# Miniprotein binders against Mucin-6 (MUC6): the designs that were tried, part 18

Target 1, 185 residues: Mucin-6 (MUC6), of Homo sapiens (Human) (q6w4x9r395to579)
Amino acid sequence: GHCSLEGGSFVTTFDARPYRFHGTCTYILLQSPQLPEDGALMAVYDKSGVSHSETSLVAVVYLSRQDKIVISQDEVVTNNGEAKWLPYKTRNITVFRQTSTHLQMATSFGLELVVQLRPIFQAYVTVGPQFRGQTRGLCGNFNGDTTDDFTTSMGIAEGTASLFVDSWRAGNCPAALERETDPCS

## First folded at step 16 (miniprotein)

Design pn1 (from vn4 with K26E G28L I30V S31P)
Fold by ESMFold2, fold request of step 19:
Structure pn1 (fold): chain B 185 residues (1-185), chain A 83 residues (1-83)
Amino acid sequence: as target 1 above (185 residues)
Amino acid sequence: SDIEERLEREIEMLEKRLEELEERAEKLGVPEDVKKLIEEARELVERAKEALEEGDLFTAAVLLIRAWLKLRRAARRLAEEEE
């Protein structure tokens, strides 16, 4: 299964359903029982342009009870908040520079992340077949059908992306007045 | 808990780094948008402390990550001003 974050605001789910959104928050890309220690993959979006509503991907985060890995354009940050030089390795996760423009996070539990740092920050998520039907978040549910890929955090299938995306906000976003077409923090 | 103690240490570290950036920003006379980044990072740290007190460790961790991202952006902007 492949999920992608491209062009600053576009997402393609594990079931190949494309959509776009704008927002200033951290969003759950992927949760699954297949991720050890309550792991979650998340994406951070923030204001990026002259347009008051334009936002783009600024970081991808893997967070579990044991690991914190934050990948942004220039750095990887781990458990104590300090930037780390690559390669970075734990028992089940290795983060390394694939090329001058791409980083890779490889894991023993079937998750792979490739991040393009330049010219545009983009992310490509790959999960093994053991994840089929067992994912939640912006990357969809990986059940082979796009009709319910927009399932909210409360389990409601939506026909459009807006309410679906908003339901996957994480970390109690601090801005009070956020809209896809309005200024956000 | 072990995770809770780790989050407390991260908060202390972030507060120290914020203080450092505030001193550097004052000396350099930085643009308002850099000052805003530092202010936003401080607010996120305060929200993380509230989440930690409520026992919501996941939310606290996510808020600290956002604070780090803003703080690192501010630090980069300050380094550019010093060059």
Scores: ipSAE 0.689, ipTM 0.852, lowest interface PAE 1.0, mean pLDDT 83
Fold by OpenDDE base, fold request of step 19:
Structure pn1 (fold): chain B 185 residues (1-185), chain A 83 residues (1-83)
Amino acid sequence: as target 1 above (185 residues)
Amino acid sequence: SDIEERLEREIEMLEKRLEELEERAEKLGVPEDVKKLIEEARELVERAKEALEEGDLFTAAVLLIRAWLKLRRAARRLAEEEE
């Protein structure tokens, strides 16, 4: 399954459902029993301008009981808030520079993350087949059905992205605003 | 717990960084955008403390990450002003 965060406000789920939102919170992208130690992949959005529509992805975070990895535009921060020289390796996770503009997080448990640093900060999440039907968050449920991708953290299927996205907030943040926009336009 | 102690140390480090950035910002005339970022970061740290007291370590960790990111942005902006 492939999930993408592009253009600052566009998301494409594992089931290939595209949607757009504007938010300035930390959101759960991926939770799954396949992630060890209660692991979760998260996206941090913040204001990039003065208007509500001027939001952008500023970091991708993997957080578990054992690991903290924050990938931002300029730095990779791990446990204890220290910037590490790449490649960085734990028992299950490796973060390294893929290209001059791309970082990659590889794992032993079937999660891969590629982050484009420039010109636009974007993220691409890949999960193995063992994750099918066992994912939750903004990346959807990876079951081949796009119609139920907007399932909230409480297990309720929503028709619009706004309530869906808001349900996956981590911490108290402003509500997200959905906007129906063709990602290809 | 080990996680709780780590989070407490992170809070202390962020509070120190907040103070440092506030001092630097003051010397530069406190740019409005920097001031806002510092204030937001401080609020996030306070909320993280509350979460920690409630035993919600996950929420605390998430909030501290957001705070850190805002402080990093503030630091970059200050560096630009100093050049």
Scores: ipSAE 0.750, ipTM 0.893, lowest interface PAE 0.6, mean pLDDT 92
Fold by OpenDDE base, last read:
Structure pn1 (fold): chain B 185 residues (1-185), chain A 83 residues (1-83)
Amino acid sequence: as target 1 above (185 residues)
Amino acid sequence: SDIEERLEREIEMLEKRLEELEERAEKLGVPEDVKKLIEEARELVERAKEALEEGDLFTAAVLLIRAWLKLRRAARRLAEEEE
Protein backbone atom coordinates (compact mmCIF):
# COMPACT_ATOMS: atom_id res chain seq x y z
CA GLY B 1 0.00 0.00 0.00
CA HIS B 2 1.11 3.50 -0.87
CA CYS B 3 -0.06 6.63 0.89
CA SER B 4 1.05 10.12 -0.07
CA LEU B 5 0.96 13.55 1.51
CA GLU B 6 1.51 16.13 -1.20
CA GLY B 7 1.05 19.77 -2.01
CA GLY B 8 0.66 20.77 1.58
CA SER B 9 -2.94 19.64 1.92
CA PHE B 10 -3.50 16.61 -0.29
CA VAL B 11 -3.64 13.01 0.85
CA THR B 12 -3.96 9.80 -1.11
CA THR B 13 -4.85 6.75 0.97
CA PHE B 14 -3.41 3.26 0.71
CA ASP B 15 -6.50 2.39 -1.31
CA ALA B 16 -5.76 5.28 -3.67
CA ARG B 17 -8.54 7.57 -2.49
CA PRO B 18 -7.54 11.21 -2.83
CA TYR B 19 -8.78 13.98 -0.58
CA ARG B 20 -7.81 17.41 0.67
CA PHE B 21 -7.96 19.18 3.99
CA HIS B 22 -6.58 22.20 5.77
CA GLY B 23 -5.49 21.65 9.32
CA THR B 24 -2.87 22.78 11.78
CA CYS B 25 -2.63 19.79 14.06
CA THR B 26 -0.80 16.53 14.46
CA TYR B 27 -2.67 13.68 12.80
CA ILE B 28 -2.32 9.94 12.95
CA LEU B 29 -1.36 8.69 9.51
CA LEU B 30 -0.91 5.07 10.35
CA GLN B 31 -1.65 2.84 13.29
CA SER B 32 -1.48 -0.90 13.04
CA PRO B 33 -0.86 -3.96 15.16
CA GLN B 34 1.90 -4.66 12.66
CA LEU B 35 3.87 -1.75 14.07
CA PRO B 36 5.99 -2.83 17.01
CA GLU B 37 5.80 -1.24 20.45
CA ASP B 38 2.49 0.49 19.76
CA GLY B 39 4.06 2.46 16.96
CA ALA B 40 2.31 5.19 15.03
CA LEU B 41 3.18 7.35 12.08
CA MET B 42 1.99 10.93 12.31
CA ALA B 43 1.94 14.10 10.27
CA VAL B 44 2.40 17.57 11.71
CA TYR B 45 0.71 20.42 9.89
CA ASP B 46 1.08 24.10 10.65
CA LYS B 47 0.18 27.50 9.31
CA SER B 48 2.19 28.60 6.33
CA GLY B 49 0.44 31.94 5.99
CA VAL B 50 -2.32 34.13 7.32
CA SER B 51 -5.25 32.46 5.61
CA HIS B 52 -6.90 29.36 6.99
CA SER B 53 -6.15 27.70 3.68
CA GLU B 54 -2.46 28.38 4.00
CA THR B 55 -1.38 25.22 5.74
CA SER B 56 1.49 22.86 5.10
CA LEU B 57 3.10 19.67 6.24
CA VAL B 58 6.02 20.54 8.49
CA ALA B 59 7.08 17.19 9.88
CA VAL B 60 6.54 13.46 9.83
CA VAL B 61 6.82 11.62 13.11
CA TYR B 62 7.24 8.00 14.02
CA LEU B 63 6.46 7.39 17.66
CA SER B 64 6.48 4.18 19.64
CA ARG B 65 7.25 3.11 23.17
CA GLN B 66 10.86 2.68 22.11
CA ASP B 67 11.44 5.21 19.39
CA LYS B 68 10.77 8.81 18.53
CA ILE B 69 11.81 10.03 15.11
CA VAL B 70 10.86 13.48 13.88
CA ILE B 71 11.67 14.28 10.28
CA SER B 72 11.41 17.97 9.49
CA GLN B 73 12.62 19.96 6.52
CA ASP B 74 16.01 20.69 8.00
CA GLU B 75 16.52 18.25 10.82
CA VAL B 76 15.93 14.76 12.10
CA VAL B 77 15.30 14.58 15.82
CA THR B 78 15.21 11.46 17.96
CA ASN B 79 14.54 10.45 21.56
CA ASN B 80 17.04 12.82 23.11
CA GLY B 81 15.55 15.82 21.35
CA GLU B 82 18.72 16.59 19.46
CA ALA B 83 19.27 16.78 15.76
CA LYS B 84 21.12 13.79 14.42
CA TRP B 85 23.55 13.33 11.63
CA LEU B 86 22.47 10.79 9.09
CA PRO B 87 22.38 7.90 8.80
CA TYR B 88 20.56 7.22 12.05
CA LYS B 89 19.98 3.63 13.05
CA THR B 90 18.04 1.88 15.78
CA ARG B 91 17.27 -1.79 16.23
CA ASN B 92 14.78 -1.92 13.40
CA ILE B 93 14.70 1.58 11.91
CA THR B 94 17.20 3.38 9.72
CA VAL B 95 16.93 6.97 8.54
CA PHE B 96 19.25 8.06 5.76
CA ARG B 97 19.60 10.49 2.92
CA GLN B 98 18.26 8.96 -0.26
CA THR B 99 19.03 11.88 -2.55
CA SER B 100 19.97 15.51 -2.17
CA THR B 101 16.30 16.31 -1.60
CA HIS B 102 14.92 13.07 -0.19
CA LEU B 103 15.21 11.25 3.10
CA GLN B 104 14.18 7.69 3.69
CA MET B 105 13.15 5.81 6.78
CA ALA B 106 13.54 2.09 6.33
CA THR B 107 12.26 -0.47 8.81
CA SER B 108 12.44 -4.18 9.37
CA PHE B 109 8.70 -4.47 9.97
CA GLY B 110 7.35 -3.51 6.58
CA LEU B 111 7.05 0.26 6.86
CA GLU B 112 8.92 2.55 4.49
CA LEU B 113 8.85 6.32 4.46
CA VAL B 114 10.24 8.66 1.85
CA VAL B 115 10.25 12.36 2.58
CA GLN B 116 10.83 14.98 -0.05
CA LEU B 117 12.44 17.97 1.62
CA ARG B 118 12.42 20.44 -1.25
CA PRO B 119 10.95 22.30 -2.93
CA ILE B 120 7.81 21.14 -1.13
CA PHE B 121 7.87 19.08 2.02
CA GLN B 122 6.04 15.89 1.08
CA ALA B 123 5.83 12.36 2.38
CA TYR B 124 5.27 8.93 0.89
CA VAL B 125 4.34 5.96 3.03
CA THR B 126 4.64 2.37 1.91
CA VAL B 127 3.48 -0.65 3.87
CA GLY B 128 3.84 -4.32 3.12
CA PRO B 129 1.04 -6.75 2.34
CA GLN B 130 0.94 -7.87 5.96
CA PHE B 131 -0.67 -4.52 6.75
CA ARG B 132 -3.67 -5.15 4.51
CA GLY B 133 -6.89 -4.56 6.36
CA GLN B 134 -4.99 -3.73 9.53
CA THR B 135 -4.30 -0.03 9.17
CA ARG B 136 -6.11 3.02 10.41
CA GLY B 137 -5.52 6.76 10.25
CA LEU B 138 -5.40 9.34 7.49
CA CYS B 139 -3.86 6.78 5.15
CA GLY B 140 -6.98 4.66 5.41
CA ASN B 141 -7.64 1.04 6.14
CA PHE B 142 -5.85 -0.60 3.20
CA ASN B 143 -8.60 -3.08 2.39
CA GLY B 144 -9.02 -2.39 -1.31
CA ASP B 145 -12.26 -0.49 -0.81
CA THR B 146 -12.04 3.28 -1.22
CA THR B 147 -15.58 3.86 0.00
CA ASP B 148 -14.76 3.12 3.63
CA ASP B 149 -11.40 4.89 3.84
CA PHE B 150 -12.93 7.72 5.86
CA THR B 151 -13.34 5.53 8.90
CA THR B 152 -12.91 7.57 12.06
CA SER B 153 -10.87 6.67 15.10
CA MET B 154 -14.09 5.41 16.63
CA GLY B 155 -14.72 3.06 13.73
CA ILE B 156 -17.45 5.11 12.09
CA ALA B 157 -17.43 5.54 8.34
CA GLU B 158 -17.81 9.17 7.32
CA GLY B 159 -18.91 10.51 3.97
CA THR B 160 -16.68 13.57 4.06
CA ALA B 161 -13.05 14.11 4.89
CA SER B 162 -13.46 16.82 7.52
CA LEU B 163 -14.91 14.69 10.30
CA PHE B 164 -12.68 11.81 9.32
CA VAL B 165 -9.53 13.90 9.54
CA ASP B 166 -10.58 15.58 12.76
CA SER B 167 -11.11 12.23 14.41
CA TRP B 168 -7.43 11.43 13.92
CA ARG B 169 -6.11 14.53 15.61
CA ALA B 170 -3.53 14.00 18.29
CA GLY B 171 -3.89 16.79 20.80
CA ASN B 172 -6.40 19.59 20.98
CA CYS B 173 -6.24 21.53 17.74
CA PRO B 174 -8.55 23.53 15.52
CA ALA B 175 -10.84 21.56 13.26
CA ALA B 176 -9.71 20.83 9.75
CA LEU B 177 -11.46 22.23 6.71
CA GLU B 178 -12.40 19.97 3.83
CA ARG B 179 -11.69 21.12 0.31
CA GLU B 180 -12.50 19.76 -3.10
CA THR B 181 -10.41 16.77 -4.06
CA ASP B 182 -7.89 16.96 -6.88
CA PRO B 183 -8.40 14.08 -9.30
CA CYS B 184 -4.75 14.34 -10.28
CA SER B 185 -3.60 13.62 -6.78
CA SER A 1 8.30 4.82 34.18
CA ASP A 2 11.19 5.30 31.82
CA ILE A 3 8.95 7.00 29.30
CA GLU A 4 7.52 9.33 31.88
CA GLU A 5 10.98 10.29 33.06
CA ARG A 6 12.08 10.93 29.51
CA LEU A 7 9.10 13.17 28.91
CA GLU A 8 9.85 15.07 32.08
CA ARG A 9 13.39 15.67 30.89
CA GLU A 10 12.08 16.87 27.57
CA ILE A 11 9.78 19.30 29.31
CA GLU A 12 12.66 20.69 31.32
CA MET A 13 14.74 21.03 28.20
CA LEU A 14 11.99 22.84 26.33
CA GLU A 15 11.30 25.17 29.22
CA LYS A 16 14.95 26.10 29.30
CA ARG A 17 14.92 26.68 25.57
CA LEU A 18 11.81 28.82 25.91
CA GLU A 19 13.56 31.06 28.39
CA GLU A 20 16.60 31.38 26.17
CA LEU A 21 14.54 32.29 23.14
CA GLU A 22 12.49 34.78 25.10
CA GLU A 23 15.64 36.51 26.25
CA ARG A 24 17.05 36.64 22.75
CA ALA A 25 13.78 37.89 21.35
CA GLU A 26 13.59 40.60 23.96
CA LYS A 27 17.01 41.88 23.01
CA LEU A 28 15.87 42.16 19.41
CA GLY A 29 12.59 43.86 20.25
CA VAL A 30 10.51 40.69 20.10
CA PRO A 31 9.37 40.28 16.49
CA GLU A 32 5.66 39.57 16.47
CA ASP A 33 5.88 36.29 14.60
CA VAL A 34 8.57 35.02 16.95
CA LYS A 35 6.59 36.11 19.96
CA LYS A 36 3.59 34.20 18.72
CA LEU A 37 5.61 31.05 18.11
CA ILE A 38 7.10 31.19 21.58
CA GLU A 39 3.70 31.72 23.14
CA GLU A 40 2.23 28.82 21.22
CA ALA A 41 5.12 26.61 22.21
CA ARG A 42 4.70 27.51 25.85
CA GLU A 43 1.02 26.67 25.70
CA LEU A 44 1.82 23.32 24.16
CA VAL A 45 4.35 22.56 26.88
CA GLU A 46 1.81 23.38 29.54
CA ARG A 47 -0.75 21.14 27.90
CA ALA A 48 1.85 18.41 27.72
CA LYS A 49 2.48 18.76 31.43
CA GLU A 50 -1.21 18.39 32.07
CA ALA A 51 -1.39 15.32 29.88
CA LEU A 52 1.56 13.85 31.70
CA GLU A 53 -0.10 14.43 35.05
CA GLU A 54 -3.16 12.64 33.74
CA GLY A 55 -1.05 9.71 32.64
CA ASP A 56 -1.59 10.30 28.94
CA LEU A 57 1.99 9.82 27.88
CA PHE A 58 1.21 9.59 24.18
CA THR A 59 -0.56 12.93 24.11
CA ALA A 60 2.22 14.49 26.13
CA ALA A 61 4.83 13.24 23.69
CA VAL A 62 2.89 14.54 20.70
CA LEU A 63 2.43 17.97 22.21
CA LEU A 64 6.10 18.26 23.10
CA ILE A 65 7.09 17.44 19.54
CA ARG A 66 4.86 20.20 18.26
CA ALA A 67 6.25 22.61 20.82
CA TRP A 68 9.78 21.74 19.78
CA LEU A 69 8.99 22.40 16.13
CA LYS A 70 7.62 25.83 16.93
CA LEU A 71 10.66 26.71 19.00
CA ARG A 72 12.95 25.62 16.21
CA ARG A 73 11.06 27.88 13.84
CA ALA A 74 11.34 30.73 16.31
CA ALA A 75 15.05 30.14 16.65
CA ARG A 76 15.52 30.29 12.89
CA ARG A 77 13.62 33.55 12.70
CA LEU A 78 15.67 35.05 15.50
CA ALA A 79 18.86 34.03 13.78
CA GLU A 80 17.73 35.93 10.71
CA GLU A 81 17.07 39.03 12.77
CA GLU A 82 20.46 38.83 14.42
CA GLU A 83 22.22 39.02 11.07
Scores: ipSAE 0.764, ipTM 0.899, lowest interface PAE 0.6, mean pLDDT 92
Fold by OpenDDE base, fold request of step 19:
Structure pn1 (fold): chain B 185 residues (1-185), chain A 83 residues (1-83)
Amino acid sequence: as target 1 above (185 residues)
Amino acid sequence: SDIEERLEREIEMLEKRLEELEERAEKLGVPEDVKKLIEEARELVERAKEALEEGDLFTAAVLLIRAWLKLRRAARRLAEEEE
């Protein structure tokens, strides 16, 4: 399954459902029993640009009981809050520079993350087949059915992205705004 | 717990950083955007502390990360102003 966060506000689920939102919160991208130690992949959005209405992805976070990895545009930060030299290695996770503009987080448990640093901060999430039907969050449920991708944190399927996205907020932050657009158009 | 202790250390670190950035900002006349970032970060730290007290370690961690990002942005902006 491949999930992408592109253009600052576009998301494509594991099931290849595209949608758009504007928010300035931390959102759960991926939760799954397949992630060890209650792990979760999250996306941090914030205001960007000259317009206060514009939002963009500013960081991707992997958080578990054992690990905290924050990938931002300029730094990788871990549990101690300090920037780490790359490659950074833990028991199950390795973060390294893939290219001059891309970082990669590789794991032993079937999660891969590629982060484009420039010119636009974007993220690409890949999960193994063992994650099928066992994912939740903004990346969807990876069951091959796009119609139920907008399942909220409470397990309710929504017809639009707005309530879906808002349900996956981590922390009290402003509600996201939905603007349905076709990323391919 | 180990997580709780780590979060407490992070809070202390961020609070110290907040103070430092506030001082630097004051010396530069406190650009509005920097001021806002610092204020937002402080609020996030406080919310994290509350979450921690409530035993919601996950929420605390998330909030602290966001706070840290705000402070990093503030620091970068201040550096630009100092150039």
Scores: ipSAE 0.750, ipTM 0.895, lowest interface PAE 0.6, mean pLDDT 92
Fold by ESMFold2, fold request of step 19:
Structure pn1 (fold): chain B 185 residues (1-185), chain A 83 residues (1-83)
Amino acid sequence: as target 1 above (185 residues)
Amino acid sequence: SDIEERLEREIEMLEKRLEELEERAEKLGVPEDVKKLIEEARELVERAKEALEEGDLFTAAVLLIRAWLKLRRAARRLAEEEE
């Protein structure tokens, strides 16, 4: 399964459902029992310009009881907040520079992340087939059905991206403004 | 727990770094965007301490990640002002 975070605000789910949102928060991209130690993959969005609709991806985070890996445009930060030189390796995770513009996080548990650092910070999430029907978050539920990809953290299928996205906020940030979704997208 | 102790250590390190940044910013006439970043980072650390005290380790960790990102951006901007 493939999930992508492109441009400043575009997401395509594991079931290939595209949507756009504008918010400034940390959001859960992917949770699954297939991720060890209660792992979660998250995306951090922040304001990138003067208007409320100018938001962009600023970091991708893998967090579990065992690992913390924060990938931003300029650095990789791990446990205790210290920046790391690449390649960075644990028993089951390796982060390395794939090209001059791309980083890759490879894992032994079927999760792969590729981050484009330039010209625009973007992320590409790949999960193995063991994740089918076993995911939740902004990347959807990977069940082959796009009609329920907007399932909230409470299990409610929504018709709009904004309510769905707001339900996956982490870190107690304010709800995204309804206006930040461009109806003429 | 082991996780709680690591979060407490990270909070202490972030608070020390924030104190340094706040003192340096006071010495300089910093732009509003740098001042706002420092204030936001401080607020996130304080909220993380509250979440940790409530036993919400996940929320505390997420808030500290956001605080670190804000702090790092503020530090880079402040270094530009000191040039």
Scores: ipSAE 0.687, ipTM 0.853, lowest interface PAE 1.1, mean pLDDT 83
Fold by ESMFold2, look of step 17:
Structure pn1 (fold): chain B 185 residues (1-185), chain A 83 residues (1-83)
Amino acid sequence: as target 1 above (185 residues)
Amino acid sequence: SDIEERLEREIEMLEKRLEELEERAEKLGVPEDVKKLIEEARELVERAKEALEEGDLFTAAVLLIRAWLKLRRAARRLAEEEE
């Protein structure tokens, strides 16, 4: 299964459903019982232009009870807050420079992440077949059916990306600037 | 716990870094975008400390990640201003 995060906050799910969203938060891309130590893959988005509709990926994060790996837009990799030289290995995770413009995080549990650093910071998530039907988050549920890929964190299938994406926010970050209206407007 | 100790260490590191960047920014008289990045990072660290005190380790971890990212941008921008 393949999930991608491309410029302009575009996502394509494991079931090939494309969507775009606007947000400046940390979002859960992928949760699964196949990820050890309650692991989750997350993405951090921030404003990239003058309007709230212009957001871009600024980091990809793997967080578990053992690791907190951050791959940042400015090409630095940390684990648990400490910067790491590449290649960086744990028992079941290896992060290395694949090419001059790409980093790769390979794991023994069927998750692979490729991060394009330049010209645009983008991410490509690959999961093995053991993940089929066992994923949650912005990358969808990997069940071969695009009609329920927008399943919220409460298990509700939504018809719009915005409600789905908002349900996967992490870390109590504020939403994009809300448009407050005068009651007369 | 082990996770709690790691988060406390990260907070200490980020607070030290914040103090350094705040002092450099004040001395240099930097643009508003740099000031805002540092202010946002400080707020995120403060919220992470609150989350940690409440026992919400996941939220604390996520907030510290965002703080670190803001500090990275601020540091790059400060280096550009000093040259």
Scores: ipSAE 0.748, ipTM 0.878, lowest interface PAE 0.8, mean pLDDT 86
Fold by ESMFold2, last read:
Structure pn1 (fold): chain B 185 residues (1-185), chain A 83 residues (1-83)
Amino acid sequence: as target 1 above (185 residues)
Amino acid sequence: SDIEERLEREIEMLEKRLEELEERAEKLGVPEDVKKLIEEARELVERAKEALEEGDLFTAAVLLIRAWLKLRRAARRLAEEEE
């Protein structure tokens, strides 16, 4: 299963459903019982220009009760907030420089992440077959059916990407509509 | 408890870094967008403290990651201004 985050805030799910969104928040890409210690893979998007339609990926985050790995264009940071020289290795996770422009995070639990640092910050998520039907988040549910890939965090299938994406916000970000009209309370 | 203690230490670390960057920015006289990055990071740390007090450890962790990203960008921008 492959999920991608590419320039212009484009996403392609594990079931190959493409969509685009515009938002400034941290979003849950992938949650699954296959990830140890309540692990989640998340993406951080921020404003990259003047208009709200100019948002871009600024970091990819793996967070569990045991691990914190933040990958941005310039650094990899671990549990203690320290920027690390690569390669970085734990019992279950290895992060290394694949090329001058790409980093890879490999794991023992079937998750692989490749991050393109330049010219545009992009991410490519690969999960093993044990994840089939057991994923949730922006990368979809990996069940072979694109009609329910826009399933919200409450389990409701939506017809539009914007409602789906807003449901996967983490960190108490305001909804896109709220940002345009009012600050969050 | 272990996670809560780690978040408390991370908040302390970020608050110290905020103070350092705020002092450097004032001495250097940086552009408004750099000041905004530092201000946004401080707001995120304050929101993380609120989430931690409410017992929402996941939200606190996410907010601190965003705060750190803002601070790192501000630090790079400050280094550019000092050159």
Scores: ipSAE 0.641, ipTM 0.831, lowest interface PAE 1.2, mean pLDDT 83

